# Designs tried in a protein design chat: miniprotein binders against p81326. Part 28

Target 1, 226 residues: p81326
Amino acid sequence: MLHFGGFIMEINHISKILEKEREEYIRNKVEEYLKQGFSKDDAVNKANQSWRTYIGHRIQDVIYNLLKKFLKDSGLKVTTDKALNNRNLPEELDKVKRLIAINYGEYLFLPDADVIVYKVENNDIKIIAIISVKNSFRERRFETTYWKLKLKESPVTSHIKVFLATPDKDNEISYKCPNGKPKKMRIILEYELDGIYFLKEDFEETEKAKHFGKIVEDIIEISKKL
Below, E stands for the ipSAE of ESMFold2; O stands for the ipSAE of OpenDDE; V2 stands for 0.75 times the mean of E and O plus 0.25 times the DockQ between their complexes.

## First folded at step 6 (miniprotein)

Design F11
Fold by ESMFold2-Fast, scan of step 6:
Structure F11 (fold): chain B 226 residues (1-226), chain A 83 residues (1-83)
Amino acid sequence: as target 1 above (226 residues)
Amino acid sequence: SEEEKKIEELLKKAEELLKEAEELAKKGDYREAILKLLEAVFLLWEALKEAKELGNEELIKKVRELLEEVYKLIEEIKKKLEE
């Protein structure tokens, strides 16, 4: 049994590290753009745009490492879609790839599965969950929903839980309109997905929309039923 | 060519996987059959990409015919698992 208080403590410590990393990243990028001849205002704007791209991948890595560490003692394994795109896969990962792939006629594609949780029992692999990590929702808001609906079409993949993890710093899906109604995007994502996990404190929790600190215990409970 | 030989090797491996999957399906081992078939699809998808780049119509046709057989068996097993 793992104590989830340690998980929450590590999330809080990593949040502080990421804030320091942001300040240093922006400072360095501003200097770089100034050397290229951009104005101060343009350099700042470009540095902020660069940070948005960088932090997306950084958050994915953080979530992967946290889940790998905190699910290990429960007999659960964690991988990434990047790992599954390698041509020379170990047998175990090749089986994971085959169990999550979606068929489109003469083509086969992996879903947008930034992090994949699975278990191995008696040399048999069961996929527990895939986690899509989104830093922003401007132009890719429903991709996770699309993959959830596709996975539901097959008896091989219909049991796989599909989660969204997001800091939602711009309040794109954690904001409620003045009339109290959630935004359309939030309503659709929460309805179709198995859960949304926020890497932020200020939002209204529901049975499906929770603080990221709860994801480990939820995944373990799901795995016990499989 | 070396490229055509590689495509033929991928086709041979996929044919072997299809035969293994057919035998597994006859025994009612549907999960194992699907895993073999999905492996065959990955190999055939690579073969199709390479055949298209070569512009070899005979290889393209051969890969597509084998893919159709693989998908047909996947759909048959899917129907059995749903019921």
Scores: ipSAE 0.000, ipTM 0.320, lowest interface PAE 11.8, mean pLDDT 82

Design F12
Fold by ESMFold2-Fast, scan of step 6:
Order: structure tokens, then sequence, then C-alpha cells
Structure F12 (fold): chain B 226 residues (1-226), chain A 83 residues (1-83)
């Protein structure tokens, strides 16, 4: 079962949970910093910066769990680059790691693959997609694009779809022409990547730039073509 | 030394994986061949790290030569997959 309507409902439910979690986190961190002797303004600024770091990892976990839950019945499996960096890997994950690793002479690196979707057909593993989760584009804005271009260089990895998932709260890539000025970053990311999935309602939608609620059905369709 | 023996064991395992990958490639099992070759690359990176820590130039050379052979087969498979 695809559960597309259920997926959208889960996203909406999680958004409400995350906002409540944010309020509680900020309150607790402000209190903590005040007890350490920081001014109210400094405590608030430090708490907000702490939240930005925390929510980055939290959203990655949320996306991982949502995709694992909603892709399971389609025979698709989900893992993370963090899991692949463990020294003692199950045979299946070790094979996933070997099929996605990029060669730099004497070195092998995993791409920025916060979430990895793959399938097992018979005894063969096929990597379907990697998803990079970005909360901010102030640093390393084209990192995902770099990994896409590297994956395209090898016939072994060139089929792998590279997606960006982002709440883009600062409207850094939500629009191509905000206030009449084109956003070069949005244009470049959309051109080079296989898709951008927004965890927000207001953005300029295209064939490649969609609401996150579309990601499950898109991944399933890609999987059927492999 | 025990450290040199460990490196030689990693080299032997990588050579076995390369031979296995060659047989898989002959059968057209390119994906499984790549998995074996990447396993060999990971073992050889371990061996290279250990050889460099020992400062054993002869072992470093042997590891690099085997890595070159592994990469050569990877490139041949890539070329075949493009066809």
Amino acid sequence: as target 1 above (226 residues)
Amino acid sequence: SEEEKKIEELLKKAEELLKEAEELAKKGDYREAIIKLMEAVFLLFEALKEAKELGNEELIKKVRELLEEVYKLIEEIKKKLEE
C-alpha cells in the first residue's frame, strides 16, 4: 500500500510536534544560559543558534523514519550515511556502502547522503536515491550538487537520484524570481539535482521542485524503472 | 613482524577478491563484480594505512600496485556498462 494520504497527515502532525518541541527547547536553553550568567539577549541568541543545530539533526531523523515507514510496503529499504560509517556492518549495508562510495585516488568517501533508499531484487542491491537534508544555505550551498556531479561520473552510480529536502524557512531557494530578481542558487540547484522537496507550503513549484509530500510516490515510481 | 603478516593477509584477501571479480565479470555479473572489487579497495586502504604506519616502502608499493589492478578492472566494467 502506498499510503499517500497517510503520509501527508503524518507530515502535518510532525510539524505541530516540532513547533511544540521548539518552544520547549528554546525555553529550557534560555533558562540554562541565564543561569550561566548570560544576558537575556545573549541567552535568547544562543538558544536560537542551539536550536538551529538541533533541528538539523532532528529533521534528518524525522525524514529517515517517515521514509522507512512509508516505503516498507513497496519493498524499499532506507538507511543513512551515519549507519554506513559503522565499523561492523551487516552484509547488506556493507554492499550498499560499496555501491555508493566515491573514489578519490587512494581514498573513498560517501556522498552527503543523509538518507539512502535502496532495494534488494533477488540477491542484488540497487541504490534508488539519496536525500540531502539542508536547513540553511549560508554554508556549503552547492555541496549536494558536487556529490551529484561526482556520482554521474561513474556508470555504477550515475542512475542514483540525488534529492534535496529543506524547510527553507529563510526563503533562500523557494523562488526563482522573488521581487523580480532571479535566485541563482535555486536555478543552479534545480538544474543539477534530480529534485528539490520543500517542507513548507509557499514556494514556486516546478516539475523538479515539489512539496515533500510527493517524495514517497516519486521514489516508488523511480524504483519501478530499475 | 605480526604487523607485516596482517598486511600480507589483507593483500592475499584482496587478490582473491580480484580473481573472484574477474570470474563474475566474465559471466556478465557486473554489479556483483563491483561489490567484490570495492571490498578489495577497502581492504587495500586498510593495508596501505598499516604499511605507511610501519614505514615499509616495499609493502606500500605492493598495495599500490594491487590497487592499480583493481581500479583497472573497475574501469573495464564501467566501459562495458556504458555499452
Scores: ipSAE 0.031, ipTM 0.548, lowest interface PAE 7.5, mean pLDDT 84

Design F13
Fold by ESMFold2-Fast, scan of step 6:
Structure F13 (fold): chain B 226 residues (1-226), chain A 83 residues (1-83)
Amino acid sequence: as target 1 above (226 residues)
Amino acid sequence: SEEEKKIEELLKKAEELLKEAEELAKKGDYREAILKLLEAVFLLLEALKEAKELGNEELIKKVRELLEEVYKLIEEILKKLEE
């Protein structure tokens, strides 16, 4: 039996590391902007904007490493879209790429698959889930849902679970409108996607919108059905 | 330039998708219309990136204007779905 207490502890540990990393990053960026002649308020605002860009890449790496560590004992493998874009692709990863690529005439596109979970059984590859990691929704509000809808169209890819993982620090999809109704983007994302996993504590869980700590257990459960 | 021609080809494809989405919305096929519009957004964001790298202000303006039209139709369809 896999014990998920270790996963929760790792998430808590990484959260503390990221918080300290944020404090140091912001401090250094504020100092840099002050030296450039910005006011303290402007320097703080610019430092926070810079952090949002930096943390986006950092969170993707964190999620990849956590999933790789905690899924390996269940016979599950983890890769990234960055790995699939290598020119000299190993045979196993080339098969993974072929099983998720979407054909647009002369062009093949990978979905928004920051992290990909798959298994190998009897030399066959089965894709379990694709996780899209979003730190901000300002310009790319429906990209993940577009890829989910495209994957649903093919019998080869229709079984693949598409998850969104996000800290949603700006409350873009975890906040309810004053009338208690979710924002349109949240309604669409929750309806079309297989799940949303929040890297924050202050939101109301639903059947499909959960704390990130539940993702490993959910993926393992899904994999057992395949 | 060849780069400008690529941007214009992306704009043309996005305009065709917008037209298809308008026809689908007219028939009440709102989900299919949204899918076409999201594809247009994808192409337009590619075109915007290329236009910015070229520093071609006229193309940047054209891309932004078409992107605004696409987003406007998305919002209109979302309001219809709420009804």
Scores: ipSAE 0.000, ipTM 0.200, lowest interface PAE 13.6, mean pLDDT 78

Design F14
Fold by ESMFold2-Fast, scan of step 6:
Structure F14 (fold): chain B 226 residues (1-226), chain A 83 residues (1-83)
Amino acid sequence: as target 1 above (226 residues)
Amino acid sequence: SEEEKKIEELLKKAEELLKEAEELAKKGDYREAILKLFEAVFLLLEALKEAKELGNEELIKKVRELLEEVYKLIEEIYKKLEE
């Protein structure tokens, strides 16, 4: 368990770094908008909107690097949908791309697979899991669920675990309603997806809705069954 | 044109992948066959995009006909994998 303890410590350290990064980012963006002639209230609003976009990409990068570091010794490899969106791919990544792409007639799309975990055995690729990273649910509530359902339609991709990783900053899926029932969005996401991993301390925990610190051990256990 | 030559190169590579996939499917190596077919789909969709941008109806038709053949083999292999 010491290996997973190290992972949790890294998550806590990075959370503190992101906190300080937010303060610096907001301060600098407010100054930029004020120089452009925006009011103080507008500058603050615009800076907060800019941060929401920035932190989404930043959290994806953090998760990628953490999983790459902590899955390496288990013989698992990690890539991103951004890496797969290159014309000149190495053979291994080209195979990964082909194993997760979804066809829509004349169009081919990658699922919202911010992070992809796979293994290589005898030059054969086995996709273990894809992780969709959502900072908030304001605009893209069921995108991850849609991709899960599409992957389930093919015998080639139906085994792939689809996980959501989220700080859930607006508390949209973290807690029960006053009547004791989970929110509709939480019910749907938990039912359809293989797991939800929260990047926060407090939330309603279940067998499928866990602290992000559990993701490494879960992925390793899944890979042993494949 | 250089653009037409690029499309023809994508078509030729996709045709080679389709033949490789057909051989693999005959041997019962369905997983590897699917990988070759997906690669062919990627190349053909790129070729289709370029043919449409060029407005070349003959190339558009050729790409669509080859895509149809690739999709048919994918469906047949899916039926085998479901067994």
Scores: ipSAE 0.005, ipTM 0.357, lowest interface PAE 10.6, mean pLDDT 83

Design F15 (at its last look DockQ between E and O 0.01; V2 from the best seeds 0.00; counts 0 for: pae O 4.4 > 1.5, placed apart)
Fold by OpenDDE base, look of step 7:
Structure F15 (fold): chain B 226 residues (1-226), chain A 83 residues (1-83)
Amino acid sequence: as target 1 above (226 residues)
Amino acid sequence: SEEEKKIEELLKKAEELLKEAEELAKKGDYREAILKLLEAVFLLLRALEEAKELGNEELIKKVRELLEEVYKLIEEIKKKLEE
């Protein structure tokens, strides 16, 4: 019986596929930066930074599109924080934006929300989940945790599930206690977030740390309880 | 039944995605092919669950057969990408 969980393991290859473009991308960017007058070392460093940003966006786009597609039949809708940054929003998206806003007293700000899952019932919008997509944890390690905690502070947003999706290429959070030593970042993220979803096979599975393939089912289940 | 029709619609969509993926793979667009195939898998897994709930053995069989085809193509593409 091919368990639903086993097949979605194929998403693991998305990162590999996207990385095939790296060498060519880096080469082209290095050349571009050299033409701009940067040193070779600076050009290489900038190219690598550019790649990290680029690949991060690509992974986000893939996850967004997959979730949008897979959740469509369940009647769930998907948007992004980027889409919400427009001045002229459709009424539906304007409501979504307001329902994820965090109160800072005189100001409302949006959490980092790479993917936002919501449902529309009888013209009412319910936010179900926010998915943060992280390719690496070199920067802003606990940013997603911060937003989760902030969302919990309001009865308006406290129900919103916050998930992290990552290929975790550098194995920063793939294991909880490798070699008997606890990984602080894994433990904290797993504790504070509603779930971590890995776009890879080699990770320690727990109740909250799952393969990305389970995210659709989990979101649908949450949506039924709202 | 209405539920059976829903499953058949999922199957039809999955078949279309499989065909698109095959064409993309032939063109060397392996990334897009895999994405289509992943989409097909999710549809088929849903179809399988619904078919099981209905106890419709014929639909279960059809879903499994199509899943096997999708998996086969994924594996073929994987091999090409490792090359």
Scores: ipSAE 0.021, ipTM 0.388, lowest interface PAE 4.4, mean pLDDT 88
Fold by ESMFold2, look of step 7:
Structure F15 (fold): chain B 226 residues (1-226), chain A 83 residues (1-83)
Amino acid sequence: as target 1 above (226 residues)
Amino acid sequence: SEEEKKIEELLKKAEELLKEAEELAKKGDYREAILKLLEAVFLLLRALEEAKELGNEELIKKVRELLEEVYKLIEEIKKKLEE
């Protein structure tokens, strides 16, 4: 059985680990696109776009599997927004979807909830937390805060913790005031969200900005209060 | 048709949830009332999708009217919680 401490040491280096895979991935994808008839320039551009999607999914999978493994003994269950987009949902997941969905008149949408943690007590479901996984903040940099604010608008969802998990390889949000100048993105994300969990060592640690290794115990402690 | 009867059953369930939520709200159980109302919204959105698939304008109108009633009560309860 994998010990939590050992796994966390590896996850803090996730960007370095994935970067070792990048060169081989790009080479294979370029060959694939060339065989489809794309020019070299188009194949390279498509391969780089494919890599960005791949690395995002890879990090989400790591986080999902880690939480599923280390939360099960605490009676906590884990699902994903992808699983909830199924039309023929089991009753349990249908309730989870209903409890986090946001209504816009005749339409219903899930928040940015890559990973969802919930518990079942006496056949009742309580959503504990949602985790948004961001590899880069170039696009949709404040989308997670929008969803937090929307969840706060209803008394039945206002308890849901909204976390951001990120390697933040390019230091877009790692420090509040890197040269005495406020970093808008870090300050707003930390202010509005319930926590930011970094998959690296080098960042400004605060009450809300923590090493990713803290997330399991934080979720367990929150679940005891709900 | 049988499909129209299924939509009517969803409407009936949503009406029952609305009545239950109204009683809960009278007792001051606002959180539970909102949970019942959100379940009603979920059923009504499913009913609306199915009524649109059939092209049944009477059912579409009926679902929309009930959906509006449900949202009105949600807003009333939310205002009371803000007090």
Scores: ipSAE 0.265, ipTM 0.712, lowest interface PAE 4.1, mean pLDDT 86
Fold by ESMFold2-Fast, scan of step 6:
Structure F15 (fold): chain B 226 residues (1-226), chain A 83 residues (1-83)
Amino acid sequence: as target 1 above (226 residues)
Amino acid sequence: SEEEKKIEELLKKAEELLKEAEELAKKGDYREAILKLLEAVFLLLRALEEAKELGNEELIKKVRELLEEVYKLIEEIKKKLEE
């Protein structure tokens, strides 16, 4: 039942790489802003803001590549909503797009599905899960829950698991209030979503809120039931 | 025109998918019926964009009428599944 040690080791390795990447990125951005005439404090603040945007995209790419690599041998395929927004799609991806798109009258929109996991059996496609990757919750707090609720409305999409993956560096949803109660945002996200996977060590694990290292085995188990 | 012919081809494919979905729904195969209907919606929305670009009001109306029929069946199937 410890078959995913390689996945956990790779997560730990990438975490260390990202820490070094952050230090170099911040140093370079601070220097850049200082050359533009900003004060040291302003340069540091702007560099940190720039990093928050950069790391968001970087974490999405990391999660996509990790899941693609570690789900391959289980017969599971991985794509992204960005890939599905192309007009000319291969037949397989066109079918994936149809199975997750949400209808708003004369319009079709993809959910905020940074990563999509599916399987192909006898020319039939089954969507297993979508993963929304959030580095920060300051804006767009409940966008993932909105898409979960919309997907539940259709028999074609109601089985799809909707997961949130987040480092939650600012302790926005892993923090407990002084009375031991989770924050409102954590309560709502955990209630509405099928799971939250934290890219951090220090949090109270629950049935639905787990370490990111468990996501591969969870997805494989879900796929076996479909 | 060539563009109008392509729109008519999309409409014909969508009509075929709607008929297939109606037969599947009659048999109680609701999931497969909705999959066919979603494929029809994708084709019809492409046809609608093309018809709007051409400014062909007759084609726009024809696409919207078929799209409405597709949506009606999707809603009916959803209500059956809630039962």
Scores: ipSAE 0.051, ipTM 0.563, lowest interface PAE 6.7, mean pLDDT 84
ESMFold2 (binder alone), look of step 7: mean pLDDT 87; pTM 0.849

Design F16
Fold by ESMFold2-Fast, scan of step 6:
Structure F16 (fold): chain B 226 residues (1-226), chain A 83 residues (1-83)
Amino acid sequence: as target 1 above (226 residues)
Amino acid sequence: SEEEKKIEELLKKAEELLKEAEELAKKGDYREAILKLLEAVFLLLYALKEAKELGNEELIKKVRELLEEVYKLIEEIKKKLEE
């Protein structure tokens, strides 16, 4: 079947929509800031900063909706850490939360789990994968690896795959350094995580660093082994 | 107070979950035991937050003592699962 062909077409369609959204967003935000009395340069800078914040949330929503749509027929369910932070959770989501939460003495924290894939069989929940979505790698570059290492410490969570999904617009982990070696951040992320999925066409591909179009296929194959 | 009674109810529920987990662990059902213990941890952390807001030192102490018991059993079961 061509289930994954449809997924790739949706990714390409959404990429084009996001490019148009960027142009319109920046144009509108520049006008907004100019009306507030900012200079042209300040308005442009503020609009670009606003876009960086906006696109991060937008990409998370896109990934959530795509995975929900394309994993449904494989019996897989998708939720978000935002949904798990609701005070009144359905029993199923409450159990998902308990299966991924990490203990810090008197505190429980969710990992950097923007999107969570799981399955339910006879009320037994198995977490398949956690996907961390990063638009940039400035101050929190190794946060996802920290959560992966914490999850590995428990037999309850050690099987959970931890993936990074990123457009990597600043080419921070996409390519080798001039000396022919991958950047330190790329080496660490690829070594510690179960996979990196790029929301871009051009990058140095490996067994663990792939185009985002392969994520549905990979998750389904992992779920069959659980 | 009514708020203190609610915290006592959470403590009672957590104690029941700890008992259930102990029985499951005796049967070698470690995964299900851990799930019950994690539920107890969530209830106790909520109870701790509420007790701190009330400034009730006795209740804070009770919650912390039960949390310690729950965490101890979690660590014991983790060691058994690694075998």
Scores: ipSAE 0.005, ipTM 0.430, lowest interface PAE 9.7, mean pLDDT 83

Design F17
Fold by ESMFold2-Fast, scan of step 6:
Order: sequence, then structure tokens, then C-alpha cells
Structure F17 (fold): chain B 226 residues (1-226), chain A 83 residues (1-83)
Amino acid sequence: as target 1 above (226 residues)
Amino acid sequence: SEEEKKIEELLKKAEELLKEAEELAKKGDYREAIFKLLEAVFLLLEALKEAKELGNEELIKKVRELLEEVYKLIEEIKKKLEE
């Protein structure tokens, strides 16, 4: 049975835990930098910069664990590109790695697939979706679209959905705009990708740009068509 | 050397996978053929790295030639899947 309400409750619970983690992390980092001889203003700035890097990895782990937990009952499996980079892979993950790798002549590379969703039917592995997790959109704003376009070039990978998941704390692509044109970056990302899932409340939903709470339902529906 | 023997073993396994993929493709089992070919590519890229580290130009050439053959079949199957 579907547990979408439970998924939304877990998201809300984890967001509160992350707020407490932020306060503790910043306090500890400020003290660390002050002991190294930085000024108070520099220590605070460096601590905030350190948090931004830390939270990016933390959000990836949270999304991986949430999707693994809530897709399990639908027979869907979840892994990460980091797991696929292990030297000795179980046969199943080795097959996943081979089915998602992109060819560049003598070289094969994995796309930027922070989270990978797949299923196993009759000993055949089908990749459903990859999810790129971005905390900010500074210099790497179109990296996810590059991987989407490369995957589309091959009939082996063209069916794979490419999603972006982001809290977008700085309102770089999710600002609420009842009137007028979205930002250029938002337009391009929404056009090229199969979906954008926001870990925030205040934005205008479209068919492809949705609250993160809808991702489990969407992935399950995609998997039924495959 | 034992290193050269390991490279030759990787080449032999890749050749066996290529042959299996050719037979699967003739039967129209394109997805399984692609799986075998992708496995061959990964083995050949490992062999290429090892051959380059040894500086063995003959082995580098052999690996590259087999890689070209594998990639050619991948492209042929991709065209059939697009149809």
C-alpha cells in the first residue's frame, strides 16, 4: 500500500532535525576558526561557508534514505553513484553501473547520479530514474541538463528519467511568480529535465516542477509504464 | 610476464562476450546483447589501462582493435533498437 502521508511526515521531521544540526555545526565551527586566529567576522563567514558544503552532502544522504525506505514496498531499489564506484560490486550493482554508463570513445563515465532508482524483473534490470541533488546553482547550474542530453542520445538510456532535487534556499529557480517570466535558469532546467522537485513550500507548481513530497508517487507511476 | 598474461585473459574474456553478443543479436535479443557488450567494454578498458602502464604497444593495439569491434556492434544494435 501507498504511504505518501508517512513520506511527507518524515520530510517534515527531518527538516526540523537539520535546523538543530545547523545551529550546533555553526557554533562549533565558529569556535574552531576563532582558535585558529581568525577574526569574529571571518570565523562566522567561514563557518557559514563550511555549513553550505556539509549540508549538500547531508541532503543527498537524506534523500537516498527516504527514497530507499518509501520505494521498497513498490519493488523498487535505490543506489548511488558513490556505491557504483566500489571496486568489487555485487552482480546486480555491476549491471546497474553498465546500463547507466555513457560512452566517450575509449572512456566510460557515470552521469551525475547522486541517487539511482531501478527495478529487477525476470533477472533483467531496468533503470527508472536518476536524481541529481543540488544545494546551490552557482557555477554548475546546467550540469544535470548535460547528463540528460547525453542519456537521450542512446536507445539503451533514453528512457531513463532525469530529475533534479533541491531546497533552493536562495530562490535561484523556485521563487513564487504569479505574474511574469521565470528566470532563464529555471526555464532551461524545466525544459530539458524530466522533473524538478523542491524541498521547500513557497513556489508555483507546474507539471514538471513539484514539491519533493510527490517524487515517490511519480517514480512509482513511471516504473509501472516501463 | 604475469601482467601480460592477465591482459591476455581479459582480452580472451572480452572476445567470448563479443561472440555471445553477436549470437544474441542474431536472435533479436538486443538488450541481453548490449549487456554482454558493455561488460566487454569494461574488461577492455581495464586491459587498456594495464597495457599502457606496461608500455606494451602490441597489447595496446590489440585492445584498441577489439574495443573498436565492440563499439561497432553496439552502434549497429542501437540503430536496430531505434527502428
Scores: ipSAE 0.000, ipTM 0.399, lowest interface PAE 10.4, mean pLDDT 83

Design F18
Fold by ESMFold2-Fast, scan of step 6:
Parts: C-alpha cells; structure tokens; sequence
Structure F18 (fold): chain B 226 residues (1-226), chain A 83 residues (1-83)
C-alpha cells in the first residue's frame, strides 16, 4: 500500500524514488557510452540527454497512476491518448476519443493529451481536463498552448480544461526574477492555459500556477461545475 | 469487391448519423447533434483511407462529398451555439 496520509505525501515519496532512479540510470548510461568509445564529457552529456527522454515517459506514467487512484472515489475516470489509439476500443473510450478529436479539414487528430480526465453520467460522457506533461521546454514550449487554442474553437471541446504538469527542474518557467517579472514563456503559458502544476517546491504560486499536490482537488471542483 | 462493400457500409452508417444529427439539430439538441457528426467524420475518414488504398476514384469522391456535408452542418451548429 502506498498511502502515507494522502496524495501530497505519496508525491513526495515518489519524488525521492525518481531521484535515486536518476542516479542509477545516469551511472549505467555513462558506462555504456564509454564502452562505445565516447569521451568522458560526451558520455555524460549523452547520458543526461537520454535521461531527459526517459523521465518524460516515466513522469507521464506516474501522473496517470496517481490521478487514476485519487480521482476514482469522486466518480472520475482517467485515460491516455496512447490508450485511445487502439483499434479495438470499448464503447466508452471510443466516445471519449470522438469528443476530444480536432478537425483539420478531411482529417481528425487527437491533441497531445498525455492524461485525460472524464466522467460518465446517464450514458453521457463529459471530458473534464487534459493534462500535458512536460519535463523540458527547450524545444516544445508552446505545444500545449496550441492544443488549448484549437480546443477553444469548438463548442464540443471549448469547456475542456487544459493543464500543464512539469517538474521544471531547469527553472525554465518557474524561475523567480529578482524584479518580480516572470519570463515571456511563463507569462504566455499561464495566460492561455487553465493551469500549470509544478512537481517542485521552489516557485512563486499564483491563482493558476500551483503545486501539483493541488491538482486532484481542483479537478474534482471543476467536475462538479461542468 | 469485399473491400468496396466495406467502404459502402461505412458510408451508409455515416449517412444514418448525419440524418440523426439533422433531426437533433432541428429539435435544438445541438450537443447531441455534434456528437453524432463527429462519429460520422471518424467513419468517413476510415472510408477515405480505404478508398485511397484501393485507388477507387469514384468512392474517394463520394466520401469527400459526404465529409463536406458533415463539416458544413458542424459549422452551422457552431454558429447557432454562438448565438
């Protein structure tokens, strides 16, 4: 059992596990690259790049499992865009896929929705929120914003909340400026998205930029109003 | 062919969904109408993919024409919801 008094304690526990996993991963990858003939500096750099890719998928899985576990008692269901890409979908997930798809002329595409929260009432499916999980913003900084703007164009999807969840370990969007002014990327993301949830402790909270520990309560509140 | 018959079945189902959506829209049930139309788009995109793989230009044209009708109704309903 992973209960340590609640959602926030479980997040803290998982964070410590991930840090130990990182140390082992980097050590093993450095050894692997050195055996392939890379220099020490190149091996370390490549190991860090490999970790950034690995941890992205790992954090997505963690967030999916945490939300599934802690939203279940509130009657909310959780799925992933990966699950919706299966050919043989149960009726419920097939309906979720149809309600979240975006029209591009003769094409329909799913947004990059790493985690999807929905509810079922009287055979009617209502999508509550999409959570985009980013561990780095170096190359895909406005991808989540693009999907939010596309979803706003349709009355079918305009109610869907779009959240960003990120550890932001490099302080790319959680950086505290000495003069109190946030960076352009932070301003744009916070303005356009419905919320940003940080998987880190050191940042300045706002109405929309919060600790990840608040996401369950926020989603439950939204689901009651939608 | 069996492949052509499958495409025709997808087209028939999409036409049924379009008719259901038109009836729902007339009753002011715009939300349910949109759900039916999005389902029709999914079926038509699958039919389009299969028609292109067969190289059947007549089926490709029929699927595209029905897609245009479905998209037109989606835009009309969006306009109603804005009001």
Amino acid sequence: as target 1 above (226 residues)
Amino acid sequence: SEEEKKIEELLKKAEELLKEAEELAKKGDYREAIYKLIEAVFLLLEALKEAKELGNEELIKKVRELLEEVYKLIEEIKKKLEE
Scores: ipSAE 0.000, ipTM 0.318, lowest interface PAE 11.0, mean pLDDT 81

Design F19
Fold by ESMFold2-Fast, scan of step 6:
Structure F19 (fold): chain B 226 residues (1-226), chain A 83 residues (1-83)
Amino acid sequence: as target 1 above (226 residues)
Amino acid sequence: SEEEKKIEELLKKAEELLKEAEELAKKGDYREAILYLLEAVFLLLEALKEAKELGNEELIKKVRELLEEVYKLIEEIKKKLEE
């Protein structure tokens, strides 16, 4: 059955493109740094650091575009926290912003919702899910769980699913108990979040930890219950 | 000033939204009431920013007082939704 075969094929195609982009990016950045007078080792290290910053934004854009494309036919809409921070929002996006913003006295902040999925029915907006995209877990390991816990505090936002999407190239959360030793980060993230979607093949699959290829069908099923 | 008029317009819109939300809450339309109140909060936070930039203490006070009223109603509705 090819219900979501197109989505999986696009993910595989983009994975190949990103690998090729990485090779070209690193090569060009190494050349740039060498021209600036850096040593070979320093140029390589700086190029790799630059790539880590670049790929973080690139993966977020890829996920946004994929979800926008593949959820459209199901009547679902996709936006970003960046879009919601623009001045002079259309009425629809202004309502989305109001429905996910968290109040801290005289301050109102958006959760770190790299991608936001919602639906519009009879001029009423229902937020279905927010997706946090993490390329690495070194600095911001539980940021996504903080936003999940804050959203649970309000009946307005408690229904919103909070998902994590990650390539997890360093295998930081890919397994629960490698060699019998529990990985606290994986265990806590899986427990607190509504789902973890891996942009990789090798990981320990559970009911809540799945290949990114499953995210479209999961979001559609959730939306039917709202 | 023109800036002060803009702030007063934001305050008036927020007051209208608060009144609408109060009527919706009386009918038990809590979700709709919250949407109106959240819109009021966004308008009031914009008004507060502009009043602070202008240094107008009277407008700052007016905005904060209305914002407090809006937040109180939001908390009341949240408690009823939790039931």
Scores: ipSAE 0.012, ipTM 0.480, lowest interface PAE 8.3, mean pLDDT 85

Design F2
Fold by ESMFold2-Fast, scan of step 6:
Structure F2 (fold): chain B 226 residues (1-226), chain A 83 residues (1-83)
Amino acid sequence: as target 1 above (226 residues)
Amino acid sequence: SEEEKKIEELLKKAEELLKEAEELAKKGDYREAIIKLLEAVFLLLEALKEAKELGNEELIKKVRELLEEVYKLIEEIKKKLEE
């Protein structure tokens, strides 16, 4: 528990920083939109939409850096799909790309793998997990499940765990049946994916839906079985 | 040209990977054989893109023929694995 206490502490510290950044960002964007002639309600809505785009990139970077730091001692390596889309790849990353890419006839596409965890054992690469980071679910809500189902089709990729990481600030998938009404998105994502990790405290916990603080321990345990 | 040489090098590497995969399959190392074949597919799709950009019909045909051979072996090996 002590070993993963540092991870949880860093998540909590970063969460506070991001919340302060959000307040300042929204304030500045609301002022900007008001100056452009938008109503207060429209300015607030547009500022929140802008923040969702901005924080999406920020949270991906945060998760990448946290996982890289806390998985290193377990011999695990971390990369990103952005790194793999570089034209000139080191041999190791080129191998990672080939082991995760999905074939569509004359085309190869990477899954929506914002963060990729792998290990190198005797110069052989084993992909352990991919993590799709979603700040909001407004656009392309089931993209992660599509990639999970495609990866399951190949014996090379069928073992790869597909996780979703999300702050879910809008409570879009935090509960299966709030007020007795089933949330289709939460139910489908939990059913199809290998796990959902929430960067928040208030959510319905299940065997597959956990606090993000559990992800390092879970990934290490999965890697031991490979 | 330098571009045609690059395509020929990609084709040669893919042919070598295909041979390696055939040897692995003979040993019953089906999963590792498929990994080598997917590496060959990656190289061949890069070669195909380059050949199309050059408009070289002979190279496009040659790449597509080797791709078909690689895909055929992948499907044969997949049938040997318990899925």
Scores: ipSAE 0.013, ipTM 0.515, lowest interface PAE 7.4, mean pLDDT 84

